# Ledger of designs, part 15: miniprotein binders against GCN5-related N-acetyltransferase 10, chloroplastic (GNAT10)

Target 1, 215 residues: GCN5-related N-acetyltransferase 10, chloroplastic (GNAT10), of Arabidopsis thaliana (Mouse-ear cress) (q9c7g6)
Amino acid sequence: CASTESLTSLTQNNAAEIELKYLVSQHGWDVRRLNRDDEDEIRRVSLVQAEAFHIPLALFDDFFFMFFQAEVLSALLYKLKNSPPDRYACLVAEQTSETETLSSSSVVGVVDVTAQTESSVLRYFPGVEEYLYVSGLAVSKSQRRKKMASTLLKACDVLCYLWGFKLLALRAYEDDAAARNLYSNAGYSVVETDPLWTSTWIGRKRRVLMSKRFS
Short names: E, the ipSAE of ESMFold2; O, the ipSAE of OpenDDE; V2, 0.75 times the mean of E and O plus 0.25 times the DockQ between their complexes.

## First folded at step 14 (miniprotein)

Design u1 (from r1 with D28L; at its last look DockQ between E and O 0.15; V2 from the best seeds 0.00; counts 0 for: pae O 8.5 > 1.5, pTM O .744 < .8, other shape alone 4.497 > 2.5, placed apart)
Fold by ESMFold2, look of step 14:
Structure u1 (fold): chain B 215 residues (1-215), chain A 86 residues (1-86)
Amino acid sequence: as target 1 above (215 residues)
Amino acid sequence: DPEARALAWEALRLLSEGEFEEALEKLLEAIKINPENAQAYLRKGLVLMMMGRHDEAVRAFERAVEVAPTDPLAKLALEIAKELKE
């Protein structure tokens, strides 16, 4: 994609800055790294993450939402504290805005990118020693959520290039057609589906491993 | 407990990223190593709730209460999970 190459050169020219400017700015969405020194942003991101995965249920659902959000925040703080800056990033998407007063969109999108060496992935890629794993893609409900998600995924491509990786990987549930279409349109291909016995014998919902290679 | 503790933190990371199935696998491994850790059963119950597997979640919360009968979080989680199942 030509726009990711242009943004890549911009971020490389500003590599001396602790916090990079936008990695990708497309379709009315700006994607950058989470500011780890901004406690308010961290809490806001944890809420977006929790809301994206929480399924509203019957009575007393408020308790489990609070329980889940507390765990999500704890995990985010742990990753920020314990991860090297060139091996983990939480990417955030916000609406392109010239002023803070008018940026009142209810949407925030997030995705995690983590360097990994798991054999469950590497066994399919001889010669690859590590890869970037994309996880936790969460976008708020909006009329443009598909474009926001695709822009977040392009920012993952930019990080893959900047950090010198040749492989992006992720997992999607087999029955989540919307997610699989999103990833397929972003250039990911199916590598392997979990064995059938894992879904029936141990009660596990099946997932597909998807990957995107760079030459 | 170090191996069980590491698995529990891996499970926390996975659940926060929406990888509920893999988080459950890590919690099951952690419980096999240390079956006296109430927090692992609590997180197992939470993950199962997120996956919509309510009967299994109730059973996990029951195990949390058995391991830590004075833990108010475990008791509350069990009570609410049973009400949501109804």
Scores: ipSAE 0.590, ipTM 0.897, lowest interface PAE 0.9, mean pLDDT 80
Fold by OpenDDE base, look of step 14:
Structure u1 (fold): chain B 215 residues (1-215), chain A 86 residues (1-86)
Amino acid sequence: as target 1 above (215 residues)
Amino acid sequence: DPEARALAWEALRLLSEGEFEEALEKLLEAIKINPENAQAYLRKGLVLMMMGRHDEAVRAFERAVEVAPTDPLAKLALEIAKELKE
């Protein structure tokens, strides 16, 4: 039985999210939810995400990229359509416009936030039933500023609070010191490195589970 | 099926990142929605990757490409598995 108090807090937090145009406005970046009804914005997000994926060089041609982008778009549309609004969000970063007249909201950064119940993560957090998983952090090649990624991560904190979650989790490449430092600076700590038996992955791309817990 | 394809792409992302268990879960979900012959070989390839049986995983993904030569997912999985074997 979810207590009546838990339901009332959820309804108040949902109301607060509806009133917020931006989850975060800092460092010259505004972060908000992706508008599911804006096809051009959704296409721009899919491009930014597709460009951030590591595609093997042998497969990388313009035709493959176009096809891959279309699949990223399809995946994004599916998540936006079929996920409950309190269980999934795509967050977008745009430059804070000083002038109302710059109508072209150019999405320059993206992050996905998904509510999850994976036992592989929850085993480390007794008494936590669910967490927000942060994934798909992508920054436009033209705007590689560490401040934007940090602002996107801060928006995930705000969303975590608004949805009543106590735990954020993400995975980072073990060899990606830049990403690991970004997440560490955002308040994430290493929970586990993938087991050595998965190290038959001769590939340099071990992931590290990182988490941020709120008291 | 757009949903099955979305999950399969997420599975490939997770595969490329070394998250084999999660990749398998996403692929299994994709297969439940739209069972295709190529999907069975993709599943086999992922399981073999989880077991560290990379040579056999490559063969499974090669078979996925043979069954579905136009499926970019099969091609991507094969190339990722090759890169991770070297």
Scores: ipSAE 0.013, ipTM 0.334, lowest interface PAE 8.5, mean pLDDT 77
ESMFold2 (binder alone), look of step 14: mean pLDDT 79; pTM 0.734

Design u2 (from r1 with E25L; at its last look DockQ between E and O 0.62; V2 from the best seeds 0.70)
Fold by ESMFold2, look of step 14:
Structure u2 (fold): chain B 215 residues (1-215), chain A 86 residues (1-86)
Amino acid sequence: as target 1 above (215 residues)
Amino acid sequence: DPEARALAWEALRLLSEGEFEEALLKLDEAIKINPENAQAYLRKGLVLMMMGRHDEAVRAFERAVEVAPTDPLAKLALEIAKELKE
């Protein structure tokens, strides 16, 4: 987690946070919850989420990508309609500007935060019944995409504290040094790496479980 | 079946989060409960394609066509997966 002073400041601003659209605003990026009433924004977000998984495919990549994007959209719609507001959020990042746009075209970064109880994580944290899982961190190409990702992760911290969870968790590919550095700089620590049979031999990639605690 | 529907949702969530190996486990559990679930086979094939496991994806799409022979998505997915494998 962020320092106690940083988190204390956020909690002391509960009334202001309720009045503010943005959870975090820093480095030229504003992060807010996805507007669930904006179907164009929802579709744009699902595309950004699907693009985060750049698996090389042969000549007919467009079909399977479209198929995958449709499944990502279905999952997003389901979560938005069926999740309690303190157990799921899709966070979106947009560029700080003096004038808000009237369309979802301003969304350039996303991350999902979901309350989970998976034993694959909880077995490493005795006494923890639930955690917030960070997934689908995806940022469009820009000069400041590392700063956008950092701001999205800070917003995850804010939600973790506001919702009363003690643990944030995520998984990153072992060979994705940029992502692992980003998460480490955001305060996440390595908990476990996937077993040997998930090596890159035969095209598989190993994952690293990382976590961040609120004290 | 409520259990099969819960497994299908968990699989959809996992695949949307890039947790492909765990999605496969949930899909296999759903298929064990209902072996006629064409959607589960389709999703399994999709996830395997995203992982680059083409031979396994073709087999999953073949099962989808077997259980739902009139499903144009299953037929198209199988056709395209076979061409990518070649």
Scores: ipSAE 0.666, ipTM 0.913, lowest interface PAE 0.8, mean pLDDT 79
Fold by OpenDDE base, look of step 14:
Parts: sequence; C-alpha cells; structure tokens
Structure u2 (fold): chain B 215 residues (1-215), chain A 86 residues (1-86)
Amino acid sequence: as target 1 above (215 residues)
Amino acid sequence: DPEARALAWEALRLLSEGEFEEALLKLDEAIKINPENAQAYLRKGLVLMMMGRHDEAVRAFERAVEVAPTDPLAKLALEIAKELKE
C-alpha cells in the first residue's frame, strides 16, 4: 500500500515544477510564470513594472516612486494570493543562460494575464464567454528590445491555448504607435477605440481595444 | 463596504498596470460610496502625481489629511506634493 501522502507530495511537486516550466524560449529570452514563493522575484517584478510606468524624469520624486512601487507590489501580491492559478498569471522574461551556471535569473520583462468576462469586450465576440486580458507589459530600461516584448506576448498565446481560451484582448493608448505596432505584429487587431465623450477628463488619452482570436 | 473595497482593489490593479485614468474613475466611485476613505484619496493623489497632474494631486492629499489627520503618509505626501508644485 503506497501511502496516500506520497501521491499528494508528488502531485504538489509536479504542480510546482509545471509552474516554473518555460512557456516560450525564443530570441534569447525564456518566459515562465512568476514563482509566487520567491519574494525577491516578486519584488523585482514590482520594480520592473513601477519603472516602466514611471513619469518622465523631470517630475521624478523618489518618495512618489517608492510609494508607487509599494502599491504595485501590493497589487501583485493580492493577485497572486486571491486569483485561481488558471485565471491569473504573471509571466516573467529572463535571458536564456547559455551556461548551466544558475546565475541569479534577473527578471527583465513582465506581463500580466487575467481571465475576464467584461461585457464591453464580449459584445464583439458572440459565443465567447470569457477571454484572457493582457496587461502590465513592462520591459526593463536596460533591456528595451522589441524581441523580449514579442516573446512575452507569444507566451500569452501559449497560456491562452493551455487554459482553453479562444480570445486574447488588450488595451493600448491610441497615441502609442510603438505599442500598437508591437501588438499588431503579434497578431492583434483593433476592435474598438474608446469614444471621445467618455473622457470626462481634459487630456484623457483614448485607448484602443485590440484582440487576437484563435479558431 | 464590500463594493468600495472591490473598487479600491480594481483601482489598485489598474494603477499597477499603468492604467491611471481608469484607476482614477474607480477611485472616484469608491470615494462616492465612502467619502471617509483616506486610502482612496492617497491612491488618487498618487495616480494624479503619476499623470503629472500636481494641482489635483495636492487636493486629493489634502482630503486624505482631512479624513486621516494622524496618518503620517498622508501628511508627507501632501508636503512633498506641495514642494513639487512650487
């Protein structure tokens, strides 16, 4: 009688090993799920995201940056704790090490993937009940290579397939031609642009809803 | 309030993703439900700072201090936001 305890430990270890498996290895970048048990990796992810969304240098204040980073970290920890593992993933990009030296894998890119049921998106896709929303795409300033962002987006495609979703969606700013071109090259198409009248805020930037459907 | 907590969480998600304008909408909704939520005003001020909207950020931090006059973070945020406006 092999003890029931041995099977539960094997299933937990297999689940942990599957969680750290590379979804994509392309262009010198490996993309995997963030290790939720690695506090240093979680802090590094929050830093990469905070730096990516940080204001132009002219308005940089260390206090507000640190405050923002703390809120980004708080958000990440909450998502990791309260989301089902098949409904949310933080994906991290690291450089493919040619040498077996476990050099401290420095997370250099991040993207969030969240299962959503927002009617404002689903109205365009009859017969789709849920979609994966791609957000929080951040690339370290030292590693601003278009190839890494494209590899992160490719990992979202793999995750979409693995979770059985048929639709990826994201929002890009209308004025961000670089982001829009990146998403277009990744196979996303424009679905809708936010109406101007929804801007109650003077200077509000319009977003463009983009999607990638799998048949 | 569960709804205000859900909105505050959604705002936190949105700000972490750089969706500052949408975060502001959720924060304003949360504030309407609970006008005594100092944390919502603090986050509103932070998001406004991240957008370069310093004058509006100062007003948000002033409200945070009014609601939570003993919160050292609210006071410090207001002080620094005023200094960055001058």
Scores: ipSAE 0.775, ipTM 0.937, lowest interface PAE 0.6, mean pLDDT 86
ESMFold2 (binder alone), look of step 14: mean pLDDT 79; pTM 0.735

Design u3 (from r1 with E21W; at its last look DockQ between E and O 0.71; V2 from the best seeds 0.74)
Fold by ESMFold2, look of step 14:
Structure u3 (fold): chain B 215 residues (1-215), chain A 86 residues (1-86)
Amino acid sequence: as target 1 above (215 residues)
Amino acid sequence: DPEARALAWEALRLLSEGEFWEALEKLDEAIKINPENAQAYLRKGLVLMMMGRHDEAVRAFERAVEVAPTDPLAKLALEIAKELKE
C-alpha cells in the first residue's frame, strides 16, 4: 500500500508503475473504492453513512434509525447498479495494516463522488460542462477523524484527475465551521451561499457551495 | 412513468445525502402526481422524524396507513411516532 502527500508525487511515480489497490495512503489511512460484490462491506458503508445523519434526539427510536439506514442502503445499491464506473465511486477509508489484509468490517470512513451537470453549479463556471460532486463525507467517531477525512478528500482529487474532470464541487452547511475549514484546507473555495429566503425561524439551514478547480 | 421514477430516485438520493428539505419537496411532488403512493408518505414521515418535526411526521404516517391499511410498516411507524411525540 503506497502513501503520498500530494498528487504531484503520485503522478511523478506514474500510476502504471505503482501497483495500488488504494487510491491514497497517508497518515495511517488507506482509501479505496467500495467492493460492490461484498455484501457485508455495502451494509457497513450504509451504516457509516446513516450514522453521519442520525441527528440525535432524546426519544429517537432504534426503529427509525433502522428505517433510515435501510433507505440509505437502497440509495447506495441503486448507485452501484446504475452508474458507469467512471461516473460514480463510493470511496472507503480503512486503517493501514502492515501485515494483515483488512476486511470490509474495518471500513470507518466514506465519501461519494458523482459526475453531474446541474446548472445550479455550472452557471458559476463558464466553459465547464461536467463536474464531480463530492457528497456524503462521513467518518465514524474514531480517533484521528480529521486526518481520515482529509485523506478521503485527497482521494477525490485523484479520481478527478484520473477521470479527466476539471472541477470538484460540494456543499457544506454555513454554520459548520469545522467542515468548512476542513474543505478550505483541502483547497476548496466558497462560490455561493444559499439565498436567505431558504432559511426560516423553524426552518432550513443554509449551505455554501464550494469548489476546487484543476487546470 | 419516467417522471414518477425520476422523482422517486431524486427523493431517495436526497434523503440519503441528508438534504432533507429538498427531499421533502420531491416527495410532495410525487404525492401530487400519485396521492395513493404509500412509499412516498412513509419516506416523508421518516424525513420529518429525522428533522425533529414529529407532529408533521405523524400526519404523514397517518396518510400512509390510510392509503395502505394492510402495510405493517406503516402501522408500526405511526404507532412509534405517536409515542415519541410527547
Scores: ipSAE 0.737, ipTM 0.929, lowest interface PAE 0.6, mean pLDDT 81
Fold by OpenDDE base, look of step 14:
Structure u3 (fold): chain B 215 residues (1-215), chain A 86 residues (1-86)
Amino acid sequence: as target 1 above (215 residues)
Amino acid sequence: DPEARALAWEALRLLSEGEFWEALEKLDEAIKINPENAQAYLRKGLVLMMMGRHDEAVRAFERAVEVAPTDPLAKLALEIAKELKE
């Protein structure tokens, strides 16, 4: 009678060793979790995220950009350090290398996934206690047309499944038709739009709450 | 103050997600709790710069310098923000 204990330990160790190096490999893009121990990769991620924000050209100063990048980096480091590994992930997209040469795979796309319990979102989803919030979707300017963002969003679906969540949510700017279409094509639907009065405030853009529910 | 720390973290998260207005609200709440928080004023100034609100950014950086007169970042941010306003 080989003890049942040996099979459970092998399945736990194999499940841990099946660190699926990539959550998704599609369209010439590989998506994985950010390596928490790679400081250079973390810095690269913060740069890609900082560059993705539309800074008004008239206000683009190298100092303030570097200051902003430093704050993005600080936020990323804090999330990586203080969030449970099953409740937060930074996902990075890299080009699928045909050659096994570990050429320094340049991170060219990023997305954050965070477990949340925000009542303003949950009110629309009776019987859902928590959801995965998708934020910080950043794609390098050179790669915007190559389905990388869609591959990143697909990796969020994989994480949602792996972590046992039933709901993904995100916020898009109402005026960002490109982002809204991307999310719609990824299976997100509009749940709520910010009230019209929010647009009367200088610098406040209206957002659209979008969600994807799994059965 | 644990509450001020939580607000400062939430503001930083929101800033990193491009939610500048919501970040500003959290920073204002944090400043209300602790008006001597130089870091909150620095972040407020940065958020205001990102929003194109230069005049208000200068005022936030001025307050950061008042609270932390030895902080070189506060001084430099104020100097550059003034230059970009002219």
Scores: ipSAE 0.752, ipTM 0.924, lowest interface PAE 0.7, mean pLDDT 86
ESMFold2 (binder alone), look of step 14: mean pLDDT 78; pTM 0.724

Design u4 (from r1 with E22W; at its last look DockQ between E and O 0.65; V2 from the best seeds 0.71)
Fold by ESMFold2, look of step 14:
Structure u4 (fold): chain B 215 residues (1-215), chain A 86 residues (1-86)
Amino acid sequence: as target 1 above (215 residues)
Amino acid sequence: DPEARALAWEALRLLSEGEFEWALEKLDEAIKINPENAQAYLRKGLVLMMMGRHDEAVRAFERAVEVAPTDPLAKLALEIAKELKE
């Protein structure tokens, strides 16, 4: 009774629905947009963001961590409430349910993507009027964290295509070889390094601007 | 005041993204516009703590207490920051 055409149509529709819900599913990681109606998810995401930057400072006091996390949450809420849906996204990574299903609070990686027009970037790309800026890439400690981070970055590529941008940009610290290798493997190339003489105080880490262009 | 709101948002965004050096620049600009804004001094102290610049953080929290002497958050932040310096 059922034709090949009918079965093929149903399977293609299901694959398209899965692709639309998750921007990328690779290496046991599913990446989607943060659910802005889920207060518990928003709080969990703000904790992931805060822990990514708190850990290198080796703070022993919970007060300043909670203070910092409250500020991170405030920024996230502001962006969710005030940004057009095709000019900002917080992307979240979670373990694929088919491989590990134990955690009901399973967000373990995040990245922000924001449409920007900053001259500090655009000066290197004549004819480009705006770009997508990748920031706040934060992944939990895991032997699989590099695969999770690469999957998050691939989802940024998907948004770039879906929103009609041709340029992705980000910044990494010059001395962070792991991050630079991650971005290079994701197709980003170095554009410019911050000049030593323009920092506001001695010892400030230099950063490199990296970009990925789409034909 | 749109300029003051834009500076406050920019500082908050930068600190939330771990861009502490740039956040300090925006906070210093906000303080020049309104030297009585305790929140700006509190955020400056927080950012300096995240950077490990504890002596400077204590001075920022002292300024927060000076401009808002009844603010319990400013007093607590100063007290804890002084303890961590030791």
Scores: ipSAE 0.682, ipTM 0.914, lowest interface PAE 0.7, mean pLDDT 80
Fold by OpenDDE base, look of step 14:
Structure u4 (fold): chain B 215 residues (1-215), chain A 86 residues (1-86)
Amino acid sequence: as target 1 above (215 residues)
Amino acid sequence: DPEARALAWEALRLLSEGEFEWALEKLDEAIKINPENAQAYLRKGLVLMMMGRHDEAVRAFERAVEVAPTDPLAKLALEIAKELKE
């Protein structure tokens, strides 16, 4: 009688080993899940996101950047704590080390993946009950144009398959041609554009809902 | 209010994802439900700063200070936002 304790330890160790496995290794980038138990990695992710979404306005003070980073960190910690592991993942990109030396792999790209049931999205997809929403795509300024963002999006496809989802969705700003082209090249198509009346509000930008369906 | 808390959380999520306009909508909805929510005004001010809407950010921080006059973060945010507007 092999003790029930050995099966539980093997399943926990296998789950932990699966969580740290690379979902994708392409173009010199490795993408894995964020380590939930690594506070320094969580802080690094929040910094990468904060820097990526920071519009360098000439009038942006270091105080507001630090405040924004703190809110990004707070949100990340909440998502990690309160979301089931099969319904939320933060994915991180790091450079493929040719040397086995575990040099502190600096997280240089991030994307969030969240299971959602939003009716405004599902109305376009009869027979789909839930989808994975891709958000928070952040790539360090130094690594822009090195296919990292495409590798992150490819990891979302892998995760979609592993979790048994049939639909990925995301939103992009209509004026962000670079983002829209990235998503199009990743196999996303336009589903809906925000109504024109939304742009009549001063400071509102139109968004485009994009999706990728798997058969 | 559970609904106001849910909206505040959703706004924080959206803010963390760079969805500033959508975060702003959720914050406005939360403020409509609870106009005495200092945290919602603080986040609204921050989101507006991230959008380059400094005049509106100052007004949001002013409301945060009115609701929470003892909050040092609200005061500091208002002071800095005013200095950046001049």
Scores: ipSAE 0.782, ipTM 0.938, lowest interface PAE 0.6, mean pLDDT 86
ESMFold2 (binder alone), look of step 14: mean pLDDT 78; pTM 0.707

Design u5 (from r1 with L27F V47I; at its last look DockQ between E and O 0.68; V2 from the best seeds 0.00; counts 0 for: pae E 1.7 > 1.5)
Fold by OpenDDE base, look of step 14:
Structure u5 (fold): chain B 215 residues (1-215), chain A 86 residues (1-86)
Amino acid sequence: as target 1 above (215 residues)
Amino acid sequence: DPEARALAWEALRLLSEGEFEEALEKFDEAIKINPENAQAYLRKGLILMMMGRHDEAVRAFERAVEVAPTDPLAKLALEIAKELKE
């Protein structure tokens, strides 16, 4: 009777080792899950997201940037704490170090992946009960290479497979041709464009729902 | 209010994802449920600043100060937003 205790310890150690494994290593970028226990990495992720979503308006003050970054950090911490590990992941991209020296892995890109059941999306996909929503795609200003964003999206595909999902979905702004082309090149197709009447607010930007289905 | 709290967290999620317009809608829904939520007005003002909607941001911060006149963050946000409008 080989003791059941040995299998439980292997599963916990394997789970921790799996969390640190690269999902994708391509084009000089390694993508892994964010380390939930690394506060400095979490702060770095929030900065990368805040900088990426910051529209450089001439009238943007450092105060509002710091305030925005704090809110991004708060939201990230909330998601990490309150979401099941198989229902949410923050994925981080770092440069593949040729040298084994654990130089301070500078997170330079991030993407969020969340399991969702929104009827507004699922109505287009009969027989799909849930999907992975891709959001928060951010690439550092210094590293705005299409290859990094594509590698992050490829890691979402890997995670979709590992978690047993059949559908990835995301929303892009209609006017963001660069983002739409990135997603199209990653295998996403347009499902729906926000109706014009949903722009109840003057200046509301239309979004496009895009999806990638796996067989 | 638990519902207003849930909406505020959803708004923060959307904000962190760059979905500013949807975040605004969720904050507006939260404010409708709890009009004394100074934090919702502050965050609404922040999003409006990020969108370049300075006049609307000032109004949101003014409301935050009205609801929470002792909140130093609300006052500071309003002051800076006014200065950036001039």
Scores: ipSAE 0.654, ipTM 0.884, lowest interface PAE 0.9, mean pLDDT 85
Fold by ESMFold2, look of step 14:
Structure u5 (fold): chain B 215 residues (1-215), chain A 86 residues (1-86)
Amino acid sequence: as target 1 above (215 residues)
Amino acid sequence: DPEARALAWEALRLLSEGEFEEALEKFDEAIKINPENAQAYLRKGLILMMMGRHDEAVRAFERAVEVAPTDPLAKLALEIAKELKE
């Protein structure tokens, strides 16, 4: 009873320490999993996610932005609570500290990684039953944000290896050449694009499916 | 209804990732299954505001208030959206 509870407690503490372990450290950026026990970090992550999709309404930006951020936070909390630990991760990037200041960690970039089995992807990969989907790549304003984004994508590769997946997938808007170049440089290749008429007729923006396969 | 709940959470995920068009499609599917879900209308209105589609957003917020007349967030969202239209 007590002995079992004590072992479980140590195991939980070790898991938390492992979760904070850096997956990738490159070009002054450290990437790790979001600390799900740190409420302030979760709120900061939700703000970074929400800021990536700024509201264009100047007069009421504060109200609808706060509404949007609240919904982003709700979604993040839901995913953290309801996802198995080896099938979902929110990855966070922070600048490597060069100083000895107190509590210098600051989350400035995020990306979600989720195990999926959607036929819209799997139909192009015979023999693959599941893949990791990369979504919500959001980086705060930074002079070095492209290096931060590439480091986050490298961490996705590491997670793919650690969880035993062979395929990473993501979608980017066709008209976002900077994002497509970033993903191509990270080893992703275009698989399929939505037809032009579908984007116009049904009100959807044209997207490209990109993938990265591991031997 | 489990299907409607799953669609609503998928739509919320898409909203949180900024995939507004796909989120809107999923909210519409959820509303078709459960037209009394005030939260779905409210979130649809939010998406439409993010996209600059103010007239449609007002109609979605009106439906949210209709199905949940005492929801203070729905009332406030409708009030602000109507002011932006004027």
Scores: ipSAE 0.431, ipTM 0.816, lowest interface PAE 1.7, mean pLDDT 79
ESMFold2 (binder alone), look of step 14: mean pLDDT 79; pTM 0.726

Design u6 (from r1 with K44Y M51K; at its last look DockQ between E and O 0.74; V2 from the best seeds 0.73)
Fold by ESMFold2, look of step 14:
Structure u6 (fold): chain B 215 residues (1-215), chain A 86 residues (1-86)
Amino acid sequence: as target 1 above (215 residues)
Amino acid sequence: DPEARALAWEALRLLSEGEFEEALEKLDEAIKINPENAQAYLRYGLVLMMKGRHDEAVRAFERAVEVAPTDPLAKLALEIAKELKE
């Protein structure tokens, strides 16, 4: 559990959020925080994440998918157990027409938001001591994937405001034009691109650091 | 060993978010510091399998079995990976 000081700070910073169940409702999507007391929802979220990032194999894919999903679930449980509520949130997206049920079967999109102090980011932002890092954007296949993803990103903006941060940051692969367009349309700008030699000599794909500042 | 533990956690986080090549780098560093971590070898092999690097994955799973010979996941992963060879 979080300390009394941490809870007091969250209470003072989260007054508006406490009155609202959903952080954002747009384009037929409602976004809220993952219900950490709902084991079925946690498992559903790990499935959404695993389906989004899994690289299918031609043979024995069921075994390796289950192996991968178990690791994804382990990471999610670790973050939920070891993070104060004002330093980590798993945001989930549901269709608006199904919001009254609030069940694990409703979740079709996920994004993680984590407070960080990494110097690899902060060196580009003098005077900023902490930022919110957006990662693990995962949306189930649907006809409205772009709108779901943009609604999730808007919820990150709301959380950034509620937690009192002035900087959001994320990384996208340089060759993923769809993701980069999505983030640019959401107000993120490129800050830094991984060195070219990293992609050639280490075998990594190049990434871009993108950020969004708030007044 | 706090440095090896931090690297292993960072690798798990990267893996869970689909950042596979970065996860392999952190796993390699963690293994060099603590070569007796069966879970690190298992994760290494899992990522290698998904990237199609089957011979390397077999070697990682073999190391996992050597470190933890009673781990049923390590044994099954090795058996399946070997069956994928030509």
Scores: ipSAE 0.734, ipTM 0.922, lowest interface PAE 0.8, mean pLDDT 82
Fold by OpenDDE base, look of step 14:
Formats: C-alpha cells, structure tokens, sequence
Structure u6 (fold): chain B 215 residues (1-215), chain A 86 residues (1-86)
C-alpha cells in the first residue's frame, strides 16, 4: 500500500515546476507564465504594459503615466489573486540566454489570457461554451518587430491546448493595421467589427473581434 | 453597491489591457449606478488623458474632487490636468 501522501507532494512540486516551464521557445524568445511570487517581475510586467499602451501625447505628463502604471499593476495583482490558475495566466517573454547564468531575465513582452463566457462572442460559435480571451499584448519598444509578439501568441495556442479550450478570441482596433496583420499571421480571422452606432462617444475607435478555432 | 464595484473592477481590467473605449463605457455605467464613486471619476479622467481629451478629463477630475474633497490624488490629478490644458 503505497501511501497517499507521496502523490500529493509530487502534484504540488509538479505544479510549481510546471508554472516555470517555458510554453514556447522560438525565435530567440522564451515564453512562460509570470511568477506570481515575484513582486519585481509583477512590477516589471506592469511597466511593460503601461509603456506599450502609452500613446506619446505631447501633453501626457509623467504623473499620469505613473498613475496609469499603478492602475495596471493593481489590475494585474487582482487578476493573479482572484482568478483560478486554469482560468487566467499572464505570459511573459524573455530573451533566450545562451549562457546558463540566470542573468536577471528581463521581461520584455507580456500577454494576458483569460477564460470567458461572454454571449457577445459565443453567439458566433455554436457549441462552444467558453473561450480564451487574449488581451494586454505588450512588447517593449526595443524588441518590436523581432517576432516576440508572434511567439507570445504561439504560447497562447499552447495554453489553449493545455487547458482544453477550442477557441481563442481577441479584439483589435480597426485602425491598427499592424496588430490586425500580426493576429492574421497568427491564424486569427475577423468575426465581427463593432457597429458604427456603438460610437456613442465622438472619436470612439471601432474594434474588430478576431478568433482562432482549434478542431 | 456590488454592481458598481464589479463594473469599476471590469473597467480597471479593460484599462490595464488598453481597451480604453470599453473601459469608459463600464465607468459610465458605474457612475450612473453610484454617482458618488470618486475612483470611477479618477479612472475616467485618466483614460481621457490617455486619449488626449484633456478638457473632458478636467471635468472628470473636478467631479472626483467634489465627491472626495479629501483625496489628495483627485486634487493632484485636477491640478496637473489644468496645467497641461494651458
């Protein structure tokens, strides 16, 4: 009678080891889950996201950037604390180190993946009960165009498979041709474009719902 | 109000994901339910600043100060937003 205690310790150690495993290693980028216990990594992620979404407006002060970063950090901490591990992940991209020296792996790209059941999306996919929503795709300015974003999206595919989901969805701005092309190249197709009348606010940007379905 | 809190959290999520337009919608809904939610006005003003809508951001921060006159963040946000408008 091998004791039941040995199986529980293996599952906990395996869960912690699984969280730090690279989901994808491609194009000189390694993608893993964010370490929830690393406060400095969490802060770095929030900075990378804040910088990526920051539109350099001539009138945007450092104060409002810091305020925005604090809100991004607050949201990230909330998601990490309150979401089940199989329903939310923050994925981080780092450069593949050739040398085994654990040099301070600088997070240089981020993406969020969240399990969702929104009827507005599911109405297009009969027989799908839930999907993974891809959001918060952020790549550091220095690493743009180096296939990092494509590697992050590939890690979302891996996570979709591991969690048993059949559908990935995301929203892109209609005017963001670069993002739309990135997603198209990653195998996403346009499902819906926001109706023109949804722009109740003057200057509201239209979004495009895009999806990738797995068989 | 639990519903207003849920909307405010969803707006924060959307804001953190760069979904500013949808964040503003959720904040509008939250403000309609609870017009005394200073945090909703602060986030609304922040998103407006991120969009370059400075005049509207000032109005949002003014409302945040009215609701929470002791909040130093609301006061500072209003002051800086006014300076950036000049």
Amino acid sequence: as target 1 above (215 residues)
Amino acid sequence: DPEARALAWEALRLLSEGEFEEALEKLDEAIKINPENAQAYLRYGLVLMMKGRHDEAVRAFERAVEVAPTDPLAKLALEIAKELKE
Scores: ipSAE 0.717, ipTM 0.919, lowest interface PAE 0.7, mean pLDDT 85
ESMFold2 (binder alone), look of step 14: mean pLDDT 78; pTM 0.710

